# Designs tried in a protein design chat: VHH binders against Protein HEAT-INDUCED TAS1 TARGET 1 (HTT1). Part 5

Target 1, 277 residues: Protein HEAT-INDUCED TAS1 TARGET 1 (HTT1), of Arabidopsis thaliana (Mouse-ear cress) (q8lfw5)
Amino acid sequence: MESLLECFAITDGKCHPDCLKANNEQEDYDACQSAALVAVSLISSARVIFKIDSKYTEYSPQYLVDNVGKEEVEGEMDQPSCQYTVGNLLSYLVENVWTKKEVRQREMDQQRREFTVKDCFEFAFKKGLPRNGHWAHVGCIFPVPPFACQIPRVPMKGEVIEAANVSEALKLGMQQPAAARLHLFSPEFDLVGEGIYDGPSGNETRYVGLRDVLMVEAEKIKGETVFTVQICYKKKTSFVKVSTRSMILPLNGDDESQVTEPACLLVDFCIPRFSIN

## First folded at step 1 (VHH)

Design p12 (framework vhh_7pa5_2)
Fold by ESMFold2-Fast, scan of step 1:
Structure p12 (fold): chain B 277 residues (1-277), chain A 124 residues (1-124)
Amino acid sequence: as target 1 above (277 residues)
Amino acid sequence: QVQLVESGGGMVQPGGSLRLSCAASGFTFRSYAMSWVRRAPGKGPEWVSTISSSGGSTSYADSVKGRFTISRDNAKNTLYLQMNSLKPEDTALYYCAKDYGTWLSPEGYYFDYWGQGTQVTVSS
């Protein structure tokens, strides 16, 4: 992770402006889409770094959005049933899409639960992932077809490794980019530019929320450990340096008497660790 | 059932302008993002633009950025596409779509549109 050159070609930004919903602006932020995009970027990066894939291969974030969390529903199968062939496509469309499109789409959306990057990694290791082109169209206008079982998936073998603190996160990032979540404060985050994002300044500060990021490098700047993160925010992928010092974070809460305590801007560190020969 | 009725198409010369409209019924229009999708003769569908449910956020295909403007009127259940500086390459049948997202396959997936579309022809 200390080798920016190796990470540069692999983490060339995979914040997709056309993926699912929407513009990745604060009002239109989709947490599931964000988690899925970060997860596939890190899976693709890990697979090429460890030579499992011969080149950077794009996997489907839409497959994660459509399928993560559904396996927790009682009676739901690991695989969609395969009851239609390509020769039955018109019958499938009439019965399940054109006549029931609205109802089926609502049922699919209601089955989606909020999920994290970690959930995406666990799902990918259990089920595999299709390449981006094989699942990009599902969940947009048509619901998942019954013959979705015929869509090829790449097997993924590995496990999720988490870090509880910055020191452990440094060890995770030594050989591959890592996932984390970043506490965003406005306008401080919007104004960081080439500087170090160090959280709220205390004047007119608004908590935006947590955003999924890729940690691509760690360095010491003036004696402080600083992570460089790749983030897709407001429709643009950028690299931002983030302070690891503990600070008081005025987080939005339901109760007005919530206590603010020193915390790190970066939390929920994890990596996809692939099984290697 | 969901009904989407597109209108406003026609024949224009290069550099001309058209405004497309889409009248929506059968669903809670204000609750959904809406998209414009076009289909040129002999080609698959191409996503053109999306607008969020509130109208606070918009996105455009690179081929139309700076020339097209998407807007909506939630009180009238109507979606609009203002098309300026039209090019021959913009010739297509234009559809509006109720959208849960803008994930479009470049591999030629068929979109199921609730309307018949409105034809835009840009020729000299």
Scores: ipSAE 0.000, ipTM 0.097, lowest interface PAE 20.8, mean pLDDT 70

Design p13 (framework vhh_7pa5_2)
Fold by ESMFold2-Fast, scan of step 1:
Structure p13 (fold): chain B 277 residues (1-277), chain A 120 residues (1-120)
Amino acid sequence: as target 1 above (277 residues)
Amino acid sequence: QVQLVESGGGMVQPGGSLRLSCAASGFTFSSYAMSWVRRAPGKGPEWVSTINTGGGSTSYADSVKGRFTISRDNAKNTLYLQMNSLKPEDTALYYCARYSQYGPRWFDSWGQGTQVTVSS
């Protein structure tokens, strides 16, 4: 007499170590989760803007978390174990559940490569994406159930376009929203409020890291280009104006060459450019 | 499957008013914060307004404060944007957007958009 509750007890409530739903109660920043969420938002937006989808379609960020950077497995339809349906999922979990020890071992053995929004776009254009409603439940199960091979993927035709600088990023952002990464410094970022985030400003500055953002708007303030970005930071979604001025970023205090090289707070601009036929 | 369907756009003279509606289906509407986002010709998307799950907390872009009012009816699964004192600069496609509930909060679902044109 086994149940989903008993399976959860065995795995400390974890169905899948990389499951987005399993991470909802944890520290709110995971680089792969962040990249996947931004990528799906931009793909869905581009597809409706360019009339590829007639309505906004929610694609699966969990599919990207589960599959980007993994080795390609072909012939999934030839798998003899691709026989379970959603209706017999409990039987699959009971028969194939990992023990608490095995889940912890997997967590310790995680040699997972981090991936970027660009990696997500490239993967989607190569493999397609399932709709979120078709994959969300699968991403909460470990090991991945055999019926996952039957889940339909929507083909994606297009390419990733990158911008090497702010001027190129402005051109790309005119037709659709764009992705970027932002260098975060504390406490300056927490104190920006309605002002312009212009990076480190004092001796008590700590580098937090790069965070994925959506470029929402560009404007000129006192002759300088300023981007408004949407960012999720400390479990809060906000819109922040960011300076595009080149500046010295103290990312590593030990390396003189890194300290002296001017850089932009926003880097890694890219968009998914869909083919229209 | 999440569906957000905007309506109420159209052509209006400067100083006029329009009310946008967004009909939501395929999810528990009352569990999500909602936003309006617009895209003017030749520009990237601009956030306009956000409303929390219960409707008790709202925020607005400085460009629309005092002119636009966001509201929601959770019993009808509908989001609204009342736009008053419209300016030519308000000309844009207006999108209904849902905040993601997965870990970090992002806009994870957008409608098809409704066109608002303000011209003299």
Scores: ipSAE 0.000, ipTM 0.239, lowest interface PAE 13.7, mean pLDDT 72

Design p14 (framework vhh_7pa5_2)
Fold by ESMFold2-Fast, scan of step 1:
Structure p14 (fold): chain B 277 residues (1-277), chain A 122 residues (1-122)
Amino acid sequence: as target 1 above (277 residues)
Amino acid sequence: QVQLVESGGGMVQPGGSLRLSCAASGFTFSHYAMSWVRRAPGKGPEWVSTISGSGGTTSYADSVKGRFTISRDNAKNTLYLQMNSLKPEDTALYYCAKGQYRVTYGSDFDYWGQGTQVTVSS
């Protein structure tokens, strides 16, 4: 047990201090970082709610950022024979030198890596997750070292459950917080305050995009289902009440006369459903 | 620093009423579910009631349902428990407890107040 923790410790200081922000803060909007943060929050919440964890346990969002959407090479992370060796160390050093080359950096900069909260849940159920302290910032700057396979991961047993509409989402959210994405319009979202976010007003409205949110509460207001969501927007975490009524959303920024079919402000509902036996 | 300060306890006769208050500071009050938990002499803690961060959702222990009402004033950072039709069995030290989430599931609390004593006897 000491050897596994010691292997992690020898990677400390190899990542830039700014990598620590990836686990706790969002300086500028990054879709993958946002998805990873929402995913670990919901996993931690579900695990304590269903008493799989005895206390709220923080899992590593950086592990998801570093690993979701990447193909496994040789299955090193899952392989029983994976172990630290002199050959693996030499490979790591050589690859680390190559990664610092401008040519290598340019190739990496052209790569598009996109994943959703659902992808994060599926990855966690397939691979498990390390606790936040066990995968702090390793891999942010350098390629994952060969001894990373020795970092302890907590097994996650369960499945992702999706909802196609508000009614199904309400059922999913009855016993645990759920994930969703929210269509943001400016200035309406910035001006919502303690009110209900009701989408675009139509006059000089700009579509900002989708943002990952946690649905934490549902209530009926004047016969309408309203979800309270936790959102991190412009470096601030807040709780906002969101209308679930179907409406015409002008998602096309190219033509103000262009309209979409009626849709909900909240989409892509899902939860991590853990196996309890 | 998170601080929860209960008040409003006292001695009442069976059938009487009391209103407990909890003044909260050191966190964004409206973001968290709040609960009342009581501990009778010689017994462990018993959950009494929870209210969500917005105040839209409330829940009660079966032993107090219909007699107690939980409420909150987010502008004043204050939690309340209106206790009606008090019984000798309600005699306990009542604690204000902060939930870890906007809606509390189960008994998971991260901060507790010092408590206020409620005694129901003649």
Scores: ipSAE 0.006, ipTM 0.355, lowest interface PAE 9.4, mean pLDDT 73

Design q01 (framework vhh_7qbe_3)
Fold by ESMFold2-Fast, scan of step 1:
Structure q01 (fold): chain B 277 residues (1-277), chain A 120 residues (1-120)
Amino acid sequence: as target 1 above (277 residues)
Amino acid sequence: QLQLVESGGGLVQAGGSLRLSCTASGFTYAMGWFRQGPGKEREFVASISWSGGSTYYADSVKGRFTISRDNAKNTLYLQMNSLKSEDTAVYYCAADRYSGYTWSPEYDYWGKGTRVTVSS
C-alpha cells in the first residue's frame, strides 16, 4: 500500500508526459535552459573549489528555469506556504495532470521570460538552490507540487563579478572558471575539430547566434591568448579552443551589408564570487 | 587529506601496452602523471584539466600515451602504447588545486607510485 513517502517516490523527479515529449523532441536547449545549465555548473565548480561543498554537488537548473524572472514585485519573491491537504497531495501525485490555467500560465511565462547567466547567479544568491535530485530535468515544466515549500534549498551567499574585456576575464579565472557568451558562425564552428575557433572565414558564413559557455582554461598559443570553453550546443557538450583576437564580426545573419566594430568572439564575462563564511 | 592511489603497473615487453589508473578519495581539479626512472629525476609525463578539455604531453610520450579522466569516479587514466625500455619508471599520479587559467607544474597532492618495467 501507498504511504506518503511512497507517493513522493512515485512522482519525485518524474517528468510530466507532455514535458517529456517536448524535451525529447527538442534539438537544442533554449537560451534560458542554456543560461541555467551554465550557471549551475559554475556554482557547483566554485563551491567545490572553495571547499564550501565537500564534493562536486549538482544543483537544479530546472529550479532556475522555473523561477528566475518571475518576481512580481522588485522585492522578495514569495514562497508557497507549507499548507496542503492529503487529498490535494494525492491528486497531484496520482493524476499529475496540468490544468488548462497552469499550462496557459507557463506558456505565457516562457514566451515572455528571458534571463542571463548573471540573472541566474543573482537569483541563486538571493534564494539559494535545491540539489538536482529535488528539482529535476532541464526544460521540464511541472506545476509547482503542493510539497515544493518543503524542498530544501542550499543557501548561497556572494555576489556577481563582471569583466568588460579579455584582460579582466583572465583575472576572473585566476580563482575559478568564468561564464561568457560565444558568437557562433556556421560552418566554421562545426569544422573546428581540435583546432582554434577563429570565427567567420567569410565564404558562405552564417551567424548562428550567442551561446552561453564556461571558460575553463587559458593559454598562450604562438603569442596569442586562447581560451578553452565548455559549450553545450544541440544538446552535445564539447570543449573548444577560442581565439581572443579582435576581429570584425558580421552579426547580421545572412545580410552582410552591415559590419560591426572589431570585437571579441567571447563577451559578457562573469563569475559567482562566494562569501567565505 | 586527499589520497591518490595508482594501479595498473607491471612488467610488459617492448612494443606492448599498459593502462594506469589513479583513484582520488575526493575532489581534484587538474591532474597529471609524472615518472621517475632509475638514476633519473622525476619528470612530467602528461596532464589533464578538470574538464578534460585541455591535455598536455611530454615530447617523449606524445603520440604514444593518452591521458583521460572520469570525474564521476574520481579516476585518472594513462593509456600507454608502443612502450620502450626508456619508459621503465615508477609512475606517480598528481593532483592540483585550482590554479586559475595559467597552468602550473606544481601539484599539491601525490600518490605513492606504481612501477612499470619494460623488458627488451
Scores: ipSAE 0.012, ipTM 0.343, lowest interface PAE 8.7, mean pLDDT 74

Design q02 (framework vhh_7qbe_3)
Fold by ESMFold2-Fast, scan of step 1:
Structure q02 (fold): chain B 277 residues (1-277), chain A 120 residues (1-120)
Amino acid sequence: as target 1 above (277 residues)
Amino acid sequence: QLQLVESGGGLVQAGGSLRLSCTASGRTYAMGWFRQGPGKEREFVASISGSGGSTYYADSVKGRFTISRDNAKNTLYLQMNSLKSEDTAVYYCAAGTYSEWRTSYEYDYWGKGTRVTVSS
C-alpha cells in the first residue's frame, strides 16, 4: 500500500511542462499551475486508493487552470455551449482564433487570478473534472473551447478536510497522501540532498517562498516526526524529508515585528475525502 | 495474525560480515531491525519504508549496515559489514501492517529474534 501511494501520488521524472511557466530556472513556478497539478495528483491517488477508480486515472489540471476562480455562472458549466461542434469547426477557427495580442492579454488576466490546492478540490467536488485526454491544454489555446459541450466530466462527491497542525496532518496522511505548502529557504533547500530539510541556517539565507507539495510518508527520526514530500522545484521533481520542528522563520527579512513565534516549515495541510457511497 | 521469522544469525569474527533475513507471513508496510545487547534495552538499528524508497539508520551502524527488502517474497534483509564486538545482540525484526505511514519505531508485530555474536 505504501508502494501504491508512492506510485500513484507521485509524478515520476520531469515536471509537467505546465508546472513551470517558463523554461528558465529563475521562473520555477506558476503558482496556479502548480496547485492544479498537486490537486489532480491527490485526486487521482485518492480515487484509486479507495477503489472509486479501478486504476490510476489522470484528470485534467488544465481544466482547473482554465476554470477555477472564474465567476460562477449558475448552469453554465452544467450546460456548456454547443455553438462550436465538429461540423462547424471551420467557422470557429475563422471567428475565434487567438491573435498574439489576445494570447498576451489572456496571460495577463491569468496572472491576476490566484487559487490554492484547496480551491481546486472544492471546484472538483462541485463541478467534476474531465480526464486529461479530454481537456489537454485546450482552454489555453482557444478563447472558447470549440467542443466544450462535448467534453465529459467525471462527477466527484466528497469534501475537503484540513489540518491546522502536524498532529492533525498525521491523521490526514494515514490513508492517503496529503497536500501542504513548504517554506523554502535558499541555499539550505538546494543543499539538503538525502538529509532532512531544517529550514534557514541563518547565514546568507534568502526566503524563496511557499511551494505546493504532496506529503507521501511520515517517519520518526531520533524522536522527531519527519514528513517526506514530493516537490517540483527548478524543473526537477524530487522527494525531500522535512523537519516538523517548530522554529522562528524569517519570512519578512528585517521586520522584527513579523517574526515573534515558532512556526512549522509545512503549513496548509488538506486532503480530498471522497464519499464511497 | 502476522508472523515474522528471523534467520541468519550466528558467530562471526570482528571485521566480518553477516546477512540477516526476516520473512513475513503476509503483507507488511514499514519494517525495521532492532537489537538488544546483554543488559541493555532494545535499540533501533535500521528501518525501511513499505516501498523500499526510504531507509534510516542508527548512527552506530551507519555506513556499515544496509537494510533492504523484497516485497515479492515478503522478506526483509540486513547486510552487516565491518562487525564489531559492540554489535553482539539479539536482532529483532519488526513490522507495521495497518498504516500507510513509515513510522520507524512504532511497530505492531515483532519476531522472536536471532542471535548475533561477534568475537574478537
Scores: ipSAE 0.000, ipTM 0.129, lowest interface PAE 15.3, mean pLDDT 71

Design q03 (framework vhh_7qbe_3)
Fold by ESMFold2-Fast, scan of step 1:
Structure q03 (fold): chain B 277 residues (1-277), chain A 121 residues (1-121)
Amino acid sequence: as target 1 above (277 residues)
Amino acid sequence: QLQLVESGGGLVQAGGSLRLSCTASGFTYAMGWFRQGPGKEREFVASITWSGGSTYYADSVKGRFTISRDNAKNTLYLQMNSLKSEDTAVYYCAAKPYGLSYSREDEYDYWGKGTRVTVSS
């Protein structure tokens, strides 16, 4: 259970928008859930690596899914809401029960809300995170959990560090695993196995999109830098070696007239850098 | 919580072979073997990444020991050939959440209780 990435649904699918299912019928992909899971894995890894936590501690990705990107009144979200307790739960249910129209509106609002791993790190450093299992998702029925004030959050101090290129990403990755996004091409990615993923190779190539990954290892193979990444794809968590060679990526598979500049398969590198006392 | 259980230790004649196994009750990024001989500090033996099966060996065991994995069984193996008396030690299975330095003991957060290997002269 103490894996670096858990890519299963945190709660039932009707409470989580499926931002990219339409682009791949074989993949149950939710961009926000993916970002939250990668962010929690990296936070947990960094905290144990730097001995902030005495053991690998799982934090709640559900808390990120429920709260990242929401508007808030200044000061009121510094602590979880204490408005409703066990003694007044019935009052909470009466006041905050959603109509069928309101539930559907919330589902549509969740589909429009998008956030990245970087957004998750920034949120965690601002608000802290509860431990895994301490936050149940009730947002599909209620706007605020009735017992939120009783759920402890672990404060987190630090900043997000981004890397502009592979060389900078290597420096960040020397002390801890890093986040990135991977350009996925089918069938090449499905066929990579234990080899090195080199991106698109031919006429049957389809661009799947960007997927959040956890960079866990770097090595030199014949003078080339190769990253090992952990990825959840088609409901399976796997580790894949990825080439850092610059290449022309056909990101618009149907527009052969468009010239694309050489790019790396891995982009958007960042880490959560914790402050140590 | 990740649990590691070693087995396969025992008494063997110099020049002989033993296979150690380590079963993990969870998943991790990389696993390795460390050993501690009588009156010595714990030292790195070998490691393998769970992803691509990349292997790393201490110079003292290179060419004699082979580390391997069975992902379906969550089991790590150490095949020890051409055993020497200096290989006598308690062998520990260890697992880590991060893989940039495979020989650094401090990067391994999960440890088994160890299995004893005695090589008679």
Scores: ipSAE 0.000, ipTM 0.228, lowest interface PAE 13.0, mean pLDDT 71

Design q04 (framework vhh_7qbe_3)
Fold by ESMFold2-Fast, scan of step 1:
Formats: C-alpha cells, sequence, structure tokens
Structure q04 (fold): chain B 277 residues (1-277), chain A 119 residues (1-119)
C-alpha cells in the first residue's frame, strides 16, 4: 500500500494545463477537459503503481479532448500509409500558424463532443496515449496539423471496471485511485472547508451539477465510510471528504416532485485495470 | 488472523497523562480507538487514516488526546493528556485490513486495556 500512498502524494495539488484553457472572464467549466484530466491522472497513477512505468509519467489530456468521440482520427492516424506532403504542411502553416491561430482555437472548441472518464479509459485502451509533451501544443491548433499522425503513442492494455454502488467502489479502489462523479450543491460545497461534504441541507440549496473526481482514500469517521476525493473546482485543485450516506437529492432545482429514492453523492465509479505481464 | 494487543493502561491521577499502544500482527488500513466506561455504551474516541494524514476525535477528547501511527511497526498510539475522571474506561483498539471493512464497525478488535483516572 506504500506504492498507492506514494501515487497520492505525486498527484497532490496537481492541476493540468488544460484546466487553464477556459475563458478566464468567468468561472468556466468544461466537462470534456475535466473528464480527460481525471482520466490521465488515474492512468498515470495506475501505470506507476503496477510498475508499468518506472516513474510517474504525464499523458496528454489534450489528446483525449481532441480525439474521444470523433472517430475521424482512426481513419487518418491509424492508417499504415499516414503521410503528409511539403505542400500540405506549408498550407497548414500559412492558414493556421501565421494567420488564424486564435480564431481556429475557438472553432475547435465548438466541435467537441461530450464524453465521460469511462469513454477516455476505453479510448486509451483502444488507441493508446501520447506523453503530454508530444501532444500538448499540437492539440491547441485547429485544424489538427498533418504531421500529427507521426506523434508517438504509448500502447495501453487493459479494461475499464465499473462499480454500481459504494460497496463495490470500496473494492474497486483497494490498490489504485478510482474515478467517480460528485453531485455539487451550493453553498454547502463552498462551505465544507476541512469538514465532510454531506450534500444539500435545505430547500434554498442550488444544484451546481456533476463534477469528475479522483477517489484517493477511504476511511471510517465515527463509524461512517467517507471518501477523500481530489477535485478541480473553480480552477483550483483540492481534496474534499465526502459522505457516502444515502439521501434524497434535489437535482431539478426547486422541483419537489423529483424521484424520492435515496441516492449517493458519488456516482459512476470506475477504474482503468491494466494487464500485468 | 489479525491480532490486536493494547498496552499502556493503568491508574493515573486527574490532570495526568498516559500513552496507549496497540500492536497489530500485520499491516492494517483503517484504525481507531473506542472506549467503554462503567455503565456506559462503547463510544468512539479517535480514528486515523492509513497514511496518518487525517485524524478525527470525539468532541469530549479534542485538544487533550492525540492519535498517531507507525506503519513500519504496525503500531497505533493514543497520547492522553489532561485526563479527567470521565476518561475512566476500557480502551479498545480497532482495525480493518482493507478499504472495504465491515459496515459501520471495524472487523478486528483488541481485548482492551483499562484506564482508571482518580480524583
Amino acid sequence: as target 1 above (277 residues)
Amino acid sequence: QLQLVESGGGLVQAGGSLRLSCTASGSTYAMGWFRQGPGKEREFVASISRSGGSTYYADSVKGRFTISRDNAKNTLYLQMNSLKSEDTAVYYCAADLTWYGSGSQYDYWGKGTRVTVSS
């Protein structure tokens, strides 16, 4: 378990550059960037825990943002005859590097599909991932340059394992951090500080939405199971303790006709399970 | 089978200090201290995370007791300062081996060590 604790330390307080690409004039949340950042953090952690990588290796969240759910990359980057010409490269440079860089970045963002952390894991196991340094800059330019097909990818072998509830999630995270999504309510989440986030406390509570998190620790506090999650919220990375108590969640604002079945604040548990040789 | 052995209990005057130890026969995950006083139900005292980075205390002991662990020695500690007559109890060490311990209760318990605080 020392390897797992070392991986928690490696990811402590870390926020990837992709969190900073949002428009800074307001609190911008990008679900795809969030999912990609959580996915690469968990892949990197699992790979060092299971000694697949000799040290913590940063993989490209931008590659996931650019390629998950688009499928056109399979037709161009996975082809044995992927090629670019001097003419194609020069045309790309004139149009996108020298004249239209900022406008093209905004057009790229408009074409993104919604995807989840699970989608990112499935993509990584099917296609592999480049290291962050190999794709960090390429993905910031639209259209994707023709030489992108030459960027090396690290092959990934494994499968996605899901858990349907807290009991299964506890087993899931025994040797590695796990992914989940957290139901955020304001002002309760903003006021939690070093305490335990226990969800909505009244009818005047506003539902903020789901946020992707890393589950990094589980413990018993006064007899109750509590997960410590790492979350990037309002452009800051923090660790928050979350109650696993089942409760009625007002997910439709002030609509009191919502489904009355108790639910957990944490949902959609999964891990990347790597094949070990 | 995991064995937990508490030690360090005894008789102490009010305002005094004691350090309890709990030695496990192997590695543990979640750990805590509980106590049961005369004519009372067993109550939570303190808990500590696997890494030792997070600690939790019952309101009655906050600021007086400190929980800590030495994972290399498989040992849990409870430093008890400014002891009061109300702290008189049998103190139990509790542990889980894995993240998925049993329900709201720990899976493994020691036999307890007696602490008596005289006036």
Scores: ipSAE 0.007, ipTM 0.272, lowest interface PAE 9.8, mean pLDDT 74

Design q05 (framework vhh_7qbe_3)
Fold by ESMFold2-Fast, scan of step 1:
Structure q05 (fold): chain B 277 residues (1-277), chain A 120 residues (1-120)
Amino acid sequence: as target 1 above (277 residues)
Amino acid sequence: QLQLVESGGGLVQAGGSLRLSCTASGFTYSMGWFRQGPGKEREFVASISSSGGSTYYADSVKGRFTISRDNAKNTLYLQMNSLKSEDTAVYYCAARFYPTSWDSQGYDYWGKGTRVTVSS
């Protein structure tokens, strides 16, 4: 395991201070980072719930951010070899130093690539995931280090199961938390507190967008199914009760143009279903 | 690895009150309190859902103890009122990642405990 420890020592030693500063200057919301964090949380949860992992194991969300949606060309002659010499590593470390501008450009290029929690699950089942800490700081080096191919990945066997509606989503959530996306409206979402988030309430409502959530509980309140979701919003993790009532959503900020078909505040339900064999 | 650390135990007179706290190193779904008295098996005290919206109590503590949580601080609380000599025990914080409908036992993570002694 010395080669892995050596690789992390190299990446840690080459993480430029400007990478940390650039990361600290990021916007409050990053869709890819959000999807990756939700995905690893659900994978870790499912793996311990179904006793695939003997204890709660943290997997790398950064590995998903760095790799989901990227094309791999099998057998292309220009692809880097996983074999390397000390001379090749030293050359790479000396010549491939990122400036603050280049770090920001890389982050901007990563933000142009969009992916969902479902895409993260499909990627994990196809390629596996490294444990958290085994991929830290690799994104600070350009180009991707040759030794990145030696980072151990835990193989994942399973499939993504989706639900088309609330009734199916209830079935998904019976034995494990499920992923969904939530339509956020301000100020209603900010003011929900201990109440039930019921979406837009008037003309002063602004559509914030979709946010990835974990559905963790379901209950009936006054005859209606209510999901409790865990959400990371404005750098805080919180729980919110969400109505499953169908309603007209003013996604364009114009309720008159939006009056066609009722929709649920929660959409895109899915789980990572792990195979036992 | 998820770590749970209890605090707030001590010596208290019968009829008195104590508040126990349990801080988790990360987010947990369901949490509960268990206790083990001298010469007794570990027994359930109270549990709380991930949102804090659902709580469950052992009959011996119902009406006297209140379980609550602050998810922003990853902290679980047990407010203990009208304490009795029978409440003397080591109190353990426990967490489950996701409860099943059939499994009322099956906490995956445990603290090392905090001692409560109720004197007359």
Scores: ipSAE 0.014, ipTM 0.412, lowest interface PAE 6.3, mean pLDDT 73

Design q06 (framework vhh_7qbe_3)
Fold by ESMFold2-Fast, scan of step 1:
Structure q06 (fold): chain B 277 residues (1-277), chain A 121 residues (1-121)
Amino acid sequence: as target 1 above (277 residues)
Amino acid sequence: QLQLVESGGGLVQAGGSLRLSCTASGRTYAMGWFRQGPGKEREFVASISYSGGSTYYADSVKGRFTISRDNAKNTLYLQMNSLKSEDTAVYYCAASGPYFQSTPLAEYDYWGKGTRVTVSS
């Protein structure tokens, strides 16, 4: 029995080998879990840096996976599981087990529903987040977790601040880690080691896709701005230096889909900006 | 469980130098040195990011102490020059979780047992 944080574990520095869905033969990757885990890591970091939380507090990425991008209707805001107690839990379990239809729908939602780290931040600021220990495995087993309404949510007050370019991103990252997405190319990313990842080399290259990262520091190397990012890739968490040099990126591998304008390997910079009183 | 072991402490005369080392049993991220002198609270001395690209120093040690690291050896160093009697303390090595690389406000999750530095006058 394993916790959902272990499936894509930024906290322990390792991805859980059995929890990511395979999107290709080289990487077992789930975009929903990736975005949620990056988002809670950055929320937890910001909250302790700005002394909103007295200690590093783990919030539930599963709560984000279960709820971001889902429609709310008036009748669905009331959670019937609130009616159950420990004494009648067996009745709840019998009545509220996942059906084959619900399992298939969950699998389809996780593959088709795409949300970003920004979406996760916006959701957290609207709804709050429960602590990880308060919303874990039950949400994976049941369509409506028992006692869900009794699980305390920590209110989150703030807004998402985005950066349009490297210069703005550097300013955002001065006081807290920031979110970004990284364009991954193989084999260049696999071969970077302790060097600087600078994208496609011009030899046989395959575009892997965008991956959510945490930007944790910046430095100048030979006159160029370089960000160090934390990334979970091929079931391992690592730190990689990434060039901010503009370059032409062959994103889809065919001539009609190739980007002709120079672009940065890192895109979609944002932070959770907490309101402090 | 990650373990940190400090070494290199000892007795030194004012104006002298010492090099402290801290060896980790596994992967570390941002790391720092803290100290606690007789009758004083624990205070920050210096910190270093994972890459070594960012370093921070307490005002009392700027220009005299240098923090560095060797990630291949899982080892953190503190080069202490121009030592003063006020530098007498137990020096603690600290390591953060992976989410706090570049800020001296980072909470440090792992701590060594300390190494004693005594500066005679």
Scores: ipSAE 0.013, ipTM 0.318, lowest interface PAE 7.6, mean pLDDT 74

